# Ledger of designs, part 20: VH-VL binders against PDZ domain-containing protein 8 (Pdzd8)

Target 1, 198 residues: PDZ domain-containing protein 8 (Pdzd8), of Drosophila melanogaster (Fruit fly) (q9vyr9r83to280)
Amino acid sequence: HQESLRRASALVSLNFVMQFLFHEFKNSNRVRKWFYRKLSIELDELISKTTTGKLLDKLTIKELELGDQFPDVKSLSVHNVELDKDEQRIENLDLLLDINYVGNFTTSIDADMVLGKKGSITLRVKQLSGMARLQFTRKPYTHWSISFLGDPELILDIESKYQGRQMQSNITNLISNQIRKAVRRKHTLPNYKLRYKP

## First folded at step 6 (VH-VL)

Design t13 (from k4 with heavy chain L54F I57V G59Q G99D, light chain S32R; framework fv_rosmantuzumab)
Fold by ESMFold2-Fast, scan of step 6:
Structure t13 (fold): chain C 198 residues (1-198), chain A 122 residues (1-122), chain B 111 residues (1-111)
Amino acid sequence: as target 1 above (198 residues)
Amino acid sequence: QVQLVQSGAEVKKPGASVKVSCKASGGTFSNYAIHWVRQAPGQGLEWIGYIIPFFGVTQYNQKFKNRVTMTRDTSTSTAYMELSRLRSEDTAVYYCARDSYTSSGYEYFDYWGQGTTLTVSS
Amino acid sequence: DIQMTQSPSSLSASVGDRVTITCKASQSVSYRGDSYMNWYQQKPGKAPKLLIYAASSLQSGVPSRFSGSGSGTDFTLTISPVQAEDFATYYCQQSYSDPYTFGAGTKLELK
């Protein structure tokens, strides 16, 4: 039907615009600092809440690169929209997005370990695909949240070093598997939300 | 060829502790997690915990957490499992096993020790 | 904790038969097409031996008469044709989440 063709054309235009904005702003200090802060919060939680954290004194983000591509939106649907009866402003907005990310987001983290040992890990996101729910809510405060419906596909490329030397592949694979398990636990539950103010 | 060799059979009284060893040869000891699994007579397999020798990190099954301690000696490529406050219900064969990880995230116990028989009786 | 239910608890077969052993997890042990399920063989007085990992991948050195299948919560180990050396106890194991859990075992006996 023509309706589906019109939606497909709008989606192509959206993806072109988002790629353009990404390439213009990915190296801005404000955008870089935002990702740095979010990642730092996750790393602090890792140190405080995990058994592995007992061996870690400090985690430091050494490098952060936003990669080559913005996520592609393969489909977008409005699940719910509610307007403010008084002002006719959006009160609640609920969007479902089928996303495919192949942008090579990369971060390098240095780990200061107990007994003066040093480690480092470089994590590159090769692919992240799945259905995401993006919600805007004005009450109790204005915020956006994102959650994944079901389990996203996540392909990672990991390099790890200990005392300046490349770790053996099995240890790197073990670390990769622990990250996969953590992602499944925290980010693949239905309605799990990352909340932030615009 | 990778081989895990465990210490010999133990007979203990209730309330005692036991320390079982698992010596690895033919591979890089520190690069693999070493798991401990037990099997009571005529029963199935029960997971106790693991140690990653590279980091000294341990993870224990909550059922055993207050009684089990896992350590390693990287100079002798040996992992140890100590179980304290023994009860008759701890009578079992105790196995160590090496956990291998693929780049795709799969893990599996590819090599096992021969087992250490523990008998707890008065 | 993820509970692993194996069936049957015992099975009688003759050399040359095809046998199937099933394992059911209390929750999914698959993530985006990957299944975290392993199968082990144990002979009396011996340590377990890995046969299958990732639900369907044959461990090196294991005969091709062993095969695994399944995803989500339901998994199957197939032995075809059964040989004299295959009479043993078989265990499934999930590695999806801690604690690692095993099925109660299936004893394959000569008819």
Scores: ipSAE 0.348, ipTM 0.754, lowest interface PAE 3.4, mean pLDDT 84

Design t14 (from k4 with heavy chain I57T G59Y S103W, light chain A54D; framework fv_rosmantuzumab)
Fold by ESMFold2-Fast, scan of step 6:
Structure t14 (fold): chain C 198 residues (1-198), chain A 122 residues (1-122), chain B 111 residues (1-111)
Amino acid sequence: as target 1 above (198 residues)
Amino acid sequence: QVQLVQSGAEVKKPGASVKVSCKASGGTFSNYAIHWVRQAPGQGLEWIGYIIPLFGTTYYNQKFKNRVTMTRDTSTSTAYMELSRLRSEDTAVYYCARGSYTWSGYEYFDYWGQGTTLTVSS
Amino acid sequence: DIQMTQSPSSLSASVGDRVTITCKASQSVSYSGDSYMNWYQQKPGKAPKLLIYDASSLQSGVPSRFSGSGSGTDFTLTISPVQAEDFATYYCQQSYSDPYTFGAGTKLELK
């Protein structure tokens, strides 16, 4: 009973500290540049490697706001841990996180299209919640990976424009559907790994 | 008003390929997804996949993934479904259908083509 | 894949009757207040026609005698009162997850 109370208190403290750090650093040039870089790489992939890219000359990030809250961790558990025989250090670690995000991350992207046409999309993440797996492993190289265990709840606000006019609502609804399907197919958010040299 | 018109009946030999067309009229072709569904004689409906003409994005049911290709021509508002390495089991009526969306991103098929009959026989 | 179990496979009714067709998904097809469940009517030699979307929303031009209900895994299509033009095959369909899947169909027969 006491252990359960201590664990709940620790989780409250963790969330408080993470929210503090988020508010302290969300507008820092380093953090904002990291998100710009990551998003720019994804947009470059879209232009160079997809049929959609043939309609696009350039994509420009006009706005990037990290929002007003960091993800809230509702529960944290150690699912699996494996130790190195020789050094007794962690070889593999699996953590399960119950995540609830309601922070309003927003990005606005301008699209320069073929024939001098102009488009724009503003995407706002209203909610993202679900059970995530955070995994650490040293083989084949040291890295962390993140994935959702099931279909996360994802609520988006999307606004799209073409030649300065609001696009038909079915287009924004279509985009929302495709983003949700992509998350479901990959069972990952995001599909990234943090890498450490030995 | 909105209408999906498909190409005519096809008779093919096993191992051949077929390409079915679906021409949209009366609405904005690129604002919607085009889905393909088949129905074997006396059987129910089976979903094959879709194309989103605006983006060129496709998704194929795993059952057909190695044999199906979906394309579109935005200048003629036409979607195409090509099925290769045909077998007798591919004998069916093939439908195209328009995927429409709610504000929440929920999808439903509001308009259907008249169907294209494919017969695969030696 | 989400499997759709539709029952009954066939049903006999007279004009004026109330009939119900059920559809069960192998996992929940509800998300954020919506149920990704559609109902279609198909007459012999014709393409399917949308009747109900989002489990309970009536498609424009469809008579009010058709209604849908349910959430999660269990869904029902109700026709009341049955009219002569309603004798057809009915299919449920989930659009929650790829691949989209249909029930096996329910044939509504006269008398």
Scores: ipSAE 0.247, ipTM 0.687, lowest interface PAE 4.2, mean pLDDT 83

Design t15 (from k4 with heavy chain Y50F G59N E107D, light chain S30K Y100W; framework fv_rosmantuzumab)
Fold by ESMFold2-Fast, scan of step 6:
Structure t15 (fold): chain C 198 residues (1-198), chain A 122 residues (1-122), chain B 111 residues (1-111)
Amino acid sequence: as target 1 above (198 residues)
Amino acid sequence: QVQLVQSGAEVKKPGASVKVSCKASGGTFSNYAIHWVRQAPGQGLEWIGFIIPLFGITNYNQKFKNRVTMTRDTSTSTAYMELSRLRSEDTAVYYCARGSYTSSGYDYFDYWGQGTTLTVSS
Amino acid sequence: DIQMTQSPSSLSASVGDRVTITCKASQSVKYSGDSYMNWYQQKPGKAPKLLIYAASSLQSGVPSRFSGSGSGTDFTLTISPVQAEDFATYYCQQSYSDPWTFGAGTKLELK
């Protein structure tokens, strides 16, 4: 009983601190550049390795807004923890997190297509919720990774334009559906943070 | 009402290629995906792939990926499916179908062409 | 690929009967509470016609005697009461993941 009260209080404190840090750092150049780099890598792979990429000359990120909220952690459990030989530092950490994100992360991408055609898409993440596995390891290099256990709930707002005109809802729905299917197929969001020794 | 009208029957020899057309009318061609599905005599349905005519973006079933090419001509609201290196096993009726997508994420084929019969024989 | 196992391969019925056709996916086709399962009717020499999408949603213009149920891996198409124009072949289809796959079909025949 008292343990349940402690856990509830700890989660409230954790969420408060994470929201505070998010608002402090979301406009930092380092954080924005990190997201920009990750998205740019995904877009470059789309152009170079897929048949869809044959129709695309260039993809440009025009806007990237981290939104107004950090993910809310509803529950947190430790699946595995490994300390160094001196029991002073965490070498490996494996956490299960029940997350609920309603932060409106938004990105706008311009597409230069073959034959001089132009398109754009604005994607806003209205909600992302589910059970996530967060892993930290220092070897072979310090990194974090995140993956979902099962299919996350993903609610997107998509606006799309072709040749400067708003696309009809059926095409926008098709794009939304393909994005949801891609996320489901991966079951893993390849987000990791690389760090180097100073 | 929406109609998908396909080209006429084809007879080909093994190793040849065939190009089937699907002309859309009654709706906005560029607002939908056009899928291709085949049916061998007395057999079930097999999905080949689709094209989004607005962009020319395609997605093929891996079974056909090295032999199938889908294209479109937006000026005539016509989608095409070309299948190369034909085998006797490619003898089938080939259908085009319109892919509809709801805001809740469901997808389905709401309108179908009448079918194009392909016979591959020596 | 997701395999769709449809049963029976054929069944005989009389006008006025209730008939049930079953479709089983080799893995779940459910996402976020919804199942990506469609049902089509095909008459000889004709293209298939959509009856039901999203496991249980009736397509506009399709008679209410057709109904779909199920979620995850197990799905059912029910026709009740069977009418003379319902003698045809029925196919289930998943749209959850590429490639889209169909069941082998169930031929509904007049007894």
Scores: ipSAE 0.207, ipTM 0.675, lowest interface PAE 5.0, mean pLDDT 83

Design t16 (from k4 with heavy chain N31T T58P G59S S104Y, light chain S30D; framework fv_rosmantuzumab)
Fold by ESMFold2-Fast, scan of step 6:
Structure t16 (fold): chain C 198 residues (1-198), chain A 122 residues (1-122), chain B 111 residues (1-111)
Amino acid sequence: as target 1 above (198 residues)
Amino acid sequence: QVQLVQSGAEVKKPGASVKVSCKASGGTFSTYAIHWVRQAPGQGLEWIGYIIPLFGIPSYNQKFKNRVTMTRDTSTSTAYMELSRLRSEDTAVYYCARGSYTSYGYEYFDYWGQGTTLTVSS
Amino acid sequence: DIQMTQSPSSLSASVGDRVTITCKASQSVDYSGDSYMNWYQQKPGKAPKLLIYAASSLQSGVPSRFSGSGSGTDFTLTISPVQAEDFATYYCQQSYSDPYTFGAGTKLELK
C-alpha cells in the first residue's frame, strides 16, 4: 500500500541529500586531505610490502579529483541493529546497500623507478557497482567497516606513461586486469576509525 | 609475425631441477604476460603461472608455488621457468603462451610455444 | 579454484555435421558484461590454438564455422559445418580468477 511508496520516496530524498552534501564538501580541504592520506598509506604499503615495490623508489600523488557524483543508493536495508540495554544508543548497525557509482574519481601518480627511470599513471574510476555491507560496531572500540558481498563491477580508465611516452594499450590493459583482480581478492575495504567528538 | 620458441627436450631424475626457456620474436616481448601451461601424457592442460617481463614479477599457481621459479632476460627476449624437486608426475609437455588483453582487461592466450617435453624417470 | 566441467569427453561426427561442446564453470566467470571464457583447439603433438575468447569473440584467422556462446556458468562451442581439419581435441578455459583452469577436453573423432 503506502509502505513501498514511502520507501521509494525516502531513497530519492537520501540520494538527493547525499549528492548535495558531496558537491558542497568535495572541494573541502579536510575531505581532500582525508583521501590524500588514505591513498598515501596504500601507496606506502605497495612499496614496502609487495613484489611490485622492488621496482619503485618513490610514489608521488600529483592529482586527486573526487569526481562528479556521489554513489547512488539503489536499495538500503537494515540487516542487523543492536541497541544498548536502555535502547538509547546503537551498539551494532549492519546495513546492506546496493550502490552504483558513476563519478569519475581520478588520481595521477608519478613513480620514480629503479635506475633513475620515471613513470606515471592516471587512474579514473568510471563505474563501481555492487552490494555493499556497511557495519558500525562499538566493541572492542568504535569503528566502521565497508565490504562488498560479491565481486563488484569495476570499470577503470587507465593512462600510463614511461619516460614521458604513453605506454602501449596492452600494458595499460594488463594494469587494469591486475587492479580488478586485486579488488576481487579484497572483499573488505580497510576498517575506518572515525573519531567523532561532538 | 609473433613466435615463441622453446628449448629442447629434457630427461631428468627424481629430485633434480629443470629450466625451460621461451624466446619471443616478432613483436613486443616486455608488455605482455608470459604464461606456462603443462600437459601430462594423455591428459589435459594445467596452468602453472606467469611472469610479466616488463616488471619481472611472477605469479604462481599455489600447487607449484614452493617448487617453481619464473624469470626473464629482456636483453634476449627470453622467459624461463625452473621447476625443482622433480617427481615422475612432472613428466609432461611444458608450453609457454603469450597473454594478450582486451581493452577491458580480459586475458587470452594468442600465441603458444611449440612445447618442451620433460621426462622424469628413475 | 574454479572447476571447469566439459562435456562430452568425446564425440563422433561426419564432415558437414553440426557439433556442440559444452563447458560449465563451478561459479560465474562474468565481469562487467563480459565472460572470461576461452576455447582452444589442439591437434596431436601440437600446441593449443586459440579459437574463441571472451565466450563469443572469434580470433583472427579462425574460420567462421566456429562460434561460441553462453554467459555466467554455462558456455557452448559450436562447429558447423564440421570440416576434415576440425578433428582435434577442444578445451575451454576460464581467465576470470587465478589459478586459470581448463576443462578436461573434448575429443572430436571422425565416424
Scores: ipSAE 0.191, ipTM 0.668, lowest interface PAE 5.2, mean pLDDT 83

Design t17 (from k4 with heavy chain N31D Y50W S100G, light chain S32H S97Y; framework fv_rosmantuzumab)
Fold by ESMFold2-Fast, scan of step 6:
Structure t17 (fold): chain C 198 residues (1-198), chain A 122 residues (1-122), chain B 111 residues (1-111)
Amino acid sequence: as target 1 above (198 residues)
Amino acid sequence: QVQLVQSGAEVKKPGASVKVSCKASGGTFSDYAIHWVRQAPGQGLEWIGWIIPLFGITGYNQKFKNRVTMTRDTSTSTAYMELSRLRSEDTAVYYCARGGYTSSGYEYFDYWGQGTTLTVSS
Amino acid sequence: DIQMTQSPSSLSASVGDRVTITCKASQSVSYHGDSYMNWYQQKPGKAPKLLIYAASSLQSGVPSRFSGSGSGTDFTLTISPVQAEDFATYYCQQSYYDPYTFGAGTKLELK
């Protein structure tokens, strides 16, 4: 039981530190610009690479709020570790994280559409939870990647407008469902098998 | 109150195209997705694709992607499905259906058109 | 694509019987407790009619003798007691992933 208590204490300390760092830096100019850049890249890809993009002339980020909480890590396990034996540093690291995010990340986007039509959407992430795999590797270059093992739980709060008028709730619900489907396609690993299954 | 009314039966030759209409009334046409489903004689149901009339956004079953085009006319509350390069295997009843969504993402077809019979023969 | 295996392809019953129709998805169509499974009834020459959505929710206007159950990959439609107007073909349908797919249908016939 002492080992269980130590692990729980360590996890509480990690979450405390991560929440502190998040609150300290969430409104910094550098952090806000980083999120703005990442979101802008995703929106540019949407316009250029999807059939939906053919209906869109321009997307503008009007609001970006990082919310009030960092994701909580409920459990952490090491799935794989590879060391650079010659230089004694980590070359490959594979972590499994049980995460729960309840932080209200919010973005508002204005859309200029074909034929002079105007739309807008405000998206708030109320909850995102699931088992995530976090991978670090030095090859082909040093980077981190994250994916979910199975479909994460994603709860969204969406407000949408078209030609200056609030869209009906079932259209908003349809948009929410399309976003959930997109998250499943990009960040879920169907048929991924855990090496250390209990 | 809500009803979907489809165009009449069509007889086409192989290689031709057909355009089926689905006129919505008794509800807000632009607030729902319209799906298309077909049924060959004595066979089951096969999903073709969908359109969101408000924006003209479409999604197609890959099996039909190179032959199907879905459009809409918001002034007449009418959705269209055009299927090209027809084969005898396209002989079926074609249905339009309204797609409803809940906040949790449940999708279901709550109202259906009466069906349009397509016969493809020489 | 998610394949829907529906069983049996046909069954015979008498008025007053309890019948069950089973539908199996090739992969889970549930998302954190919610199941994206629908059931439809179709009579000859008519369009399908929605009976059950979200695996177990009864559509407005549908008699309570129809019920749905199941989660993950295994789903069941139950009709009890069967009435004369229930002799029709029944289809399950998943709406979890595009393309939406239907089971092959179960024809309920009078014994």
Scores: ipSAE 0.145, ipTM 0.671, lowest interface PAE 6.0, mean pLDDT 83

Design t18 (from k4 with heavy chain L54I F55W G59N, light chain D34E S57N; framework fv_rosmantuzumab)
Fold by ESMFold2-Fast, scan of step 6:
Structure t18 (fold): chain C 198 residues (1-198), chain A 122 residues (1-122), chain B 111 residues (1-111)
Amino acid sequence: as target 1 above (198 residues)
Amino acid sequence: QVQLVQSGAEVKKPGASVKVSCKASGGTFSNYAIHWVRQAPGQGLEWIGYIIPIWGITNYNQKFKNRVTMTRDTSTSTAYMELSRLRSEDTAVYYCARGSYTSSGYEYFDYWGQGTTLTVSS
Amino acid sequence: DIQMTQSPSSLSASVGDRVTITCKASQSVSYSGESYMNWYQQKPGKAPKLLIYAASNLQSGVPSRFSGSGSGTDFTLTISPVQAEDFATYYCQQSYSDPYTFGAGTKLELK
């Protein structure tokens, strides 16, 4: 019981430090440009690699707000760790994180569609929580990956417009469905992508 | 009140094409997905695909992808499903159904057309 | 593709009975605390009719004697008490992943 209390105190300290760093850096140009670039890559893939992309000429990010909270880590455990033959360098690190994000990340995207049609969507992430796996490995090259062990809980607020008019709620809910399917496809095991370490 | 009304029965020869229509109640057509489902005699339900009428976006079950085309006419609130290269195994009742979504994005078919019987006889 | 295994294929019941139909998905059809599982009723010569959506939500206009439960891979439809108009074929359906798939159906017959 005492050991459990000590571990809980360590997580509180970690979360406090991460929230402090988030609030200090969330408005920095470097951090905002990184998220902008990341999102732009995903939108380019949507246009080029999906059937819905055939209706889209161009997607433009008009607003990007990082929100008011960093993800809260409710538990952290080491699932696997491998050291090199000299037992001095980490070759593989596998962490399990129980995360809870309640931070209102918001993005507004304008869509130029075929035949001169215009659309827009504003997406706000109210909550994202679940068990995440963070894996670092040096082979075949140094990289890290993040994925969810199951489908995360994702609560979104979506506002959508087509030709300057607010879309009916069912269409907005359909867009929500497509976004959730995309998250499952790209970010849930066994589907995950390798990432380069920062 | 929402109603989906389908075109009448069709009899086709193998190798032919059939185009089935599904006309929706006005005012809601463009706000929903229209799905197509078939049922062979004495068998269960098989999903073919859908169209989102507001944008004309389609998604087909891979089993039918090379033979099915879905279109719509928003001015008449009508969705169409065309199936080509017909085989005797395509003999079935074809239904259109409206795809509705909960606020969390879960899809369900709340209204169905009365069905269109297709007979493919050699 | 997600396979839907529905059981039993048929069952006989009397008016007033409680009947349970089960549906098993080959993989989880739950996401964010909800399940993409729907139940439909079909009478001979008629189109299917929605009974239950998202595993446990009763469609408007459907009698309260119908109820759904389950999560992940295992789902049940319960009819209690069975009425004369309930003798029909019942289908489960997942809308979690494309292609959408249906169970093979359960025919509820009068004993």
Scores: ipSAE 0.529, ipTM 0.807, lowest interface PAE 2.1, mean pLDDT 85

Design t19 (from k4 with heavy chain A33V G59E T102P, light chain Y31W A54R; framework fv_rosmantuzumab)
Fold by ESMFold2-Fast, scan of step 6:
Structure t19 (fold): chain C 198 residues (1-198), chain A 122 residues (1-122), chain B 111 residues (1-111)
Amino acid sequence: as target 1 above (198 residues)
Amino acid sequence: QVQLVQSGAEVKKPGASVKVSCKASGGTFSNYVIHWVRQAPGQGLEWIGYIIPLFGITEYNQKFKNRVTMTRDTSTSTAYMELSRLRSEDTAVYYCARGSYPSSGYEYFDYWGQGTTLTVSS
Amino acid sequence: DIQMTQSPSSLSASVGDRVTITCKASQSVSWSGDSYMNWYQQKPGKAPKLLIYRASSLQSGVPSRFSGSGSGTDFTLTISPVQAEDFATYYCQQSYSDPYTFGAGTKLELK
């Protein structure tokens, strides 16, 4: 059973190292730019591609905080590995991860609406848990994608305002449900809508 | 309505540093990306880098190899570009420009400053 | 780095003419149906002015006689009909990848 103990120790060490790297690099230009770009693309799609976007003139990111913790990996298994025999490079890597995120990722967004109305939302992700698939592939372009197997557990803390006044819980619940629905529909992050730099 | 106003012309000696300012008005400064572009006399446009004022995140063109530093002051809606170890080849007009709709952040330069002329001579 | 080849370097035209400026990227600057190519106009002593973004979208306040087209690596700016105020230098610019790069410019001159 020494092998089981080695595996358990390896997973604990992986989580410790990931938390260390997260705290060291969460304020780096590369990491913060990546999240800003991802969120900006989602907001652009909301305005240009949805019916809700017809009520919105402009969305502005006012705050983006990556939070205090990296996702904790409860289990990790290698589902598939494919190598390029000629190059000895990984062509496809498929990992299954049982993740638990309690890091308090926070974003604040201001909305300029039709008829000169103003709104704002502050969203904090208190918990995100579930079985995730992390896939690396070189075809059609080199990328990593992450998707959840089934509906993840998602606990959000939402503050919303309209014309400077805090909105009622019924409206906040509606916003929360729309976000959960969007997360469920978008099984893969990053998605094909994201611009890929060669 | 949106306007970018830059600091005045500078004359520097080789080896000195220059710090150019770009003050934004008529739009929310922190909502946009501020790019810096230069143009040597009679030459085309050359991209230097950008700053996202909301976070102070910067990206620089590798050509400027540790000579350029971009900063901002959100209280005055002002972005700064400092270029050090100046050479005569740095003689150019330096422009700041606003990048895109806030949610896209990078894509096109919709408003430009009037330019700051830098002359490096001994 | 993506290199932008702009042609011609200069051209002469009369008011009322149709002029075409081309820009070729060393690699594709298109992704998922969008092209990250912009066009700017610069008059002597002035800052550049955005004319066209995303290859074909006309910037607010820019006259409809300016149009852009293209995808992938090949892009075109068309001015038709040319007006007296259009004699200026034109630049293409890719925003697909850092570093952002500009074409060398095309000077439109009165015949």
Scores: ipSAE 0.000, ipTM 0.492, lowest interface PAE 15.6, mean pLDDT 80

Design t20 (from k4 with heavy chain S30T L54Y G59Y, light chain S32T D98E; framework fv_rosmantuzumab)
Fold by ESMFold2-Fast, scan of step 6:
Structure t20 (fold): chain C 198 residues (1-198), chain A 122 residues (1-122), chain B 111 residues (1-111)
Amino acid sequence: as target 1 above (198 residues)
Amino acid sequence: QVQLVQSGAEVKKPGASVKVSCKASGGTFTNYAIHWVRQAPGQGLEWIGYIIPYFGITYYNQKFKNRVTMTRDTSTSTAYMELSRLRSEDTAVYYCARGSYTSSGYEYFDYWGQGTTLTVSS
Amino acid sequence: DIQMTQSPSSLSASVGDRVTITCKASQSVSYTGDSYMNWYQQKPGKAPKLLIYAASSLQSGVPSRFSGSGSGTDFTLTISPVQAEDFATYYCQQSYSEPYTFGAGTKLELK
């Protein structure tokens, strides 16, 4: 089928352009500051809203590397689109994306804990794949939201230290368990979070 | 070689408190989570909560949240579960169990204590 | 809370039989390629013993006649062939989300 072949070519072109833009801009100050800001907000919520947060005084991002690849879009469909009354601009937009990310996004976080104790965690995302829903809405305020339809596949490398010492593997695996639960809670329907437009 | 050894049987009256201990041997205490599970006579298993001894972090099942307290003593490799304001329905065998994790973060209970029988009666 | 429905509540079998025990979760207990389902064996007067973790992984020291399968909401424990020491109560357990929950148990009895 000719139309199917043309659509496949369009996805290849989209992914090529996105990879090119990612490699050109991943080291720019603007892009890095944006990710730093977003991650800092998430860490502040962790401290203020969780039982674990009672043990934490401050979290500091020491390393942020955007990795080697942009997410690969395996399929993209427009699920819904609504225009304003004048049909001049998009009022609501729903996109479904089948994504596969294999990019080694890495962050290192230092934790200042109660009673002067120190911890650190280095998290590397080896793979993240699944069906994502990307929504744009202007009412009641302009915002974007990202959520997964079901649980995404997430493969992590985690290294943790307490008081400067490498932690035993079962403790590291326990931390992995907690992170997976947090991702599921915040980013899977219906337990999603709204992300404000940048 | 890995063992969890619990304290002996307790008989309490309604309204009292009980504190059950779980001592780990074989160097397992600081590296794992310690969970508490109970079993009423002739009934199934009911999860109470856990403590991560390395950090002192606890999580309690909402059903028990205002009556249960979990603590640990790392110097003696011992975890404790205290249940207050006891009722007849708290009559059960109480088990501690070790929570182990795979590299993918999957949790399972690989070793269990022998159990502590609690009888709450007037 | 995730509810675990275990069936049957009791099962009669003879040594050499193949038996299956089923466990159904009220919502998916699978995430990122793993199924957060464990199976335990309990004999009268004793603590539970881990048989299977991650739905299909056999615990070290457990005989290969025990096997687990399933994903999402539906899980099965299979014992084949049944031996005399296998007559006990079996429990499934999810560790996907707190509070962790157990099935009501299946008592395997000798015919």
Scores: ipSAE 0.225, ipTM 0.650, lowest interface PAE 4.5, mean pLDDT 83

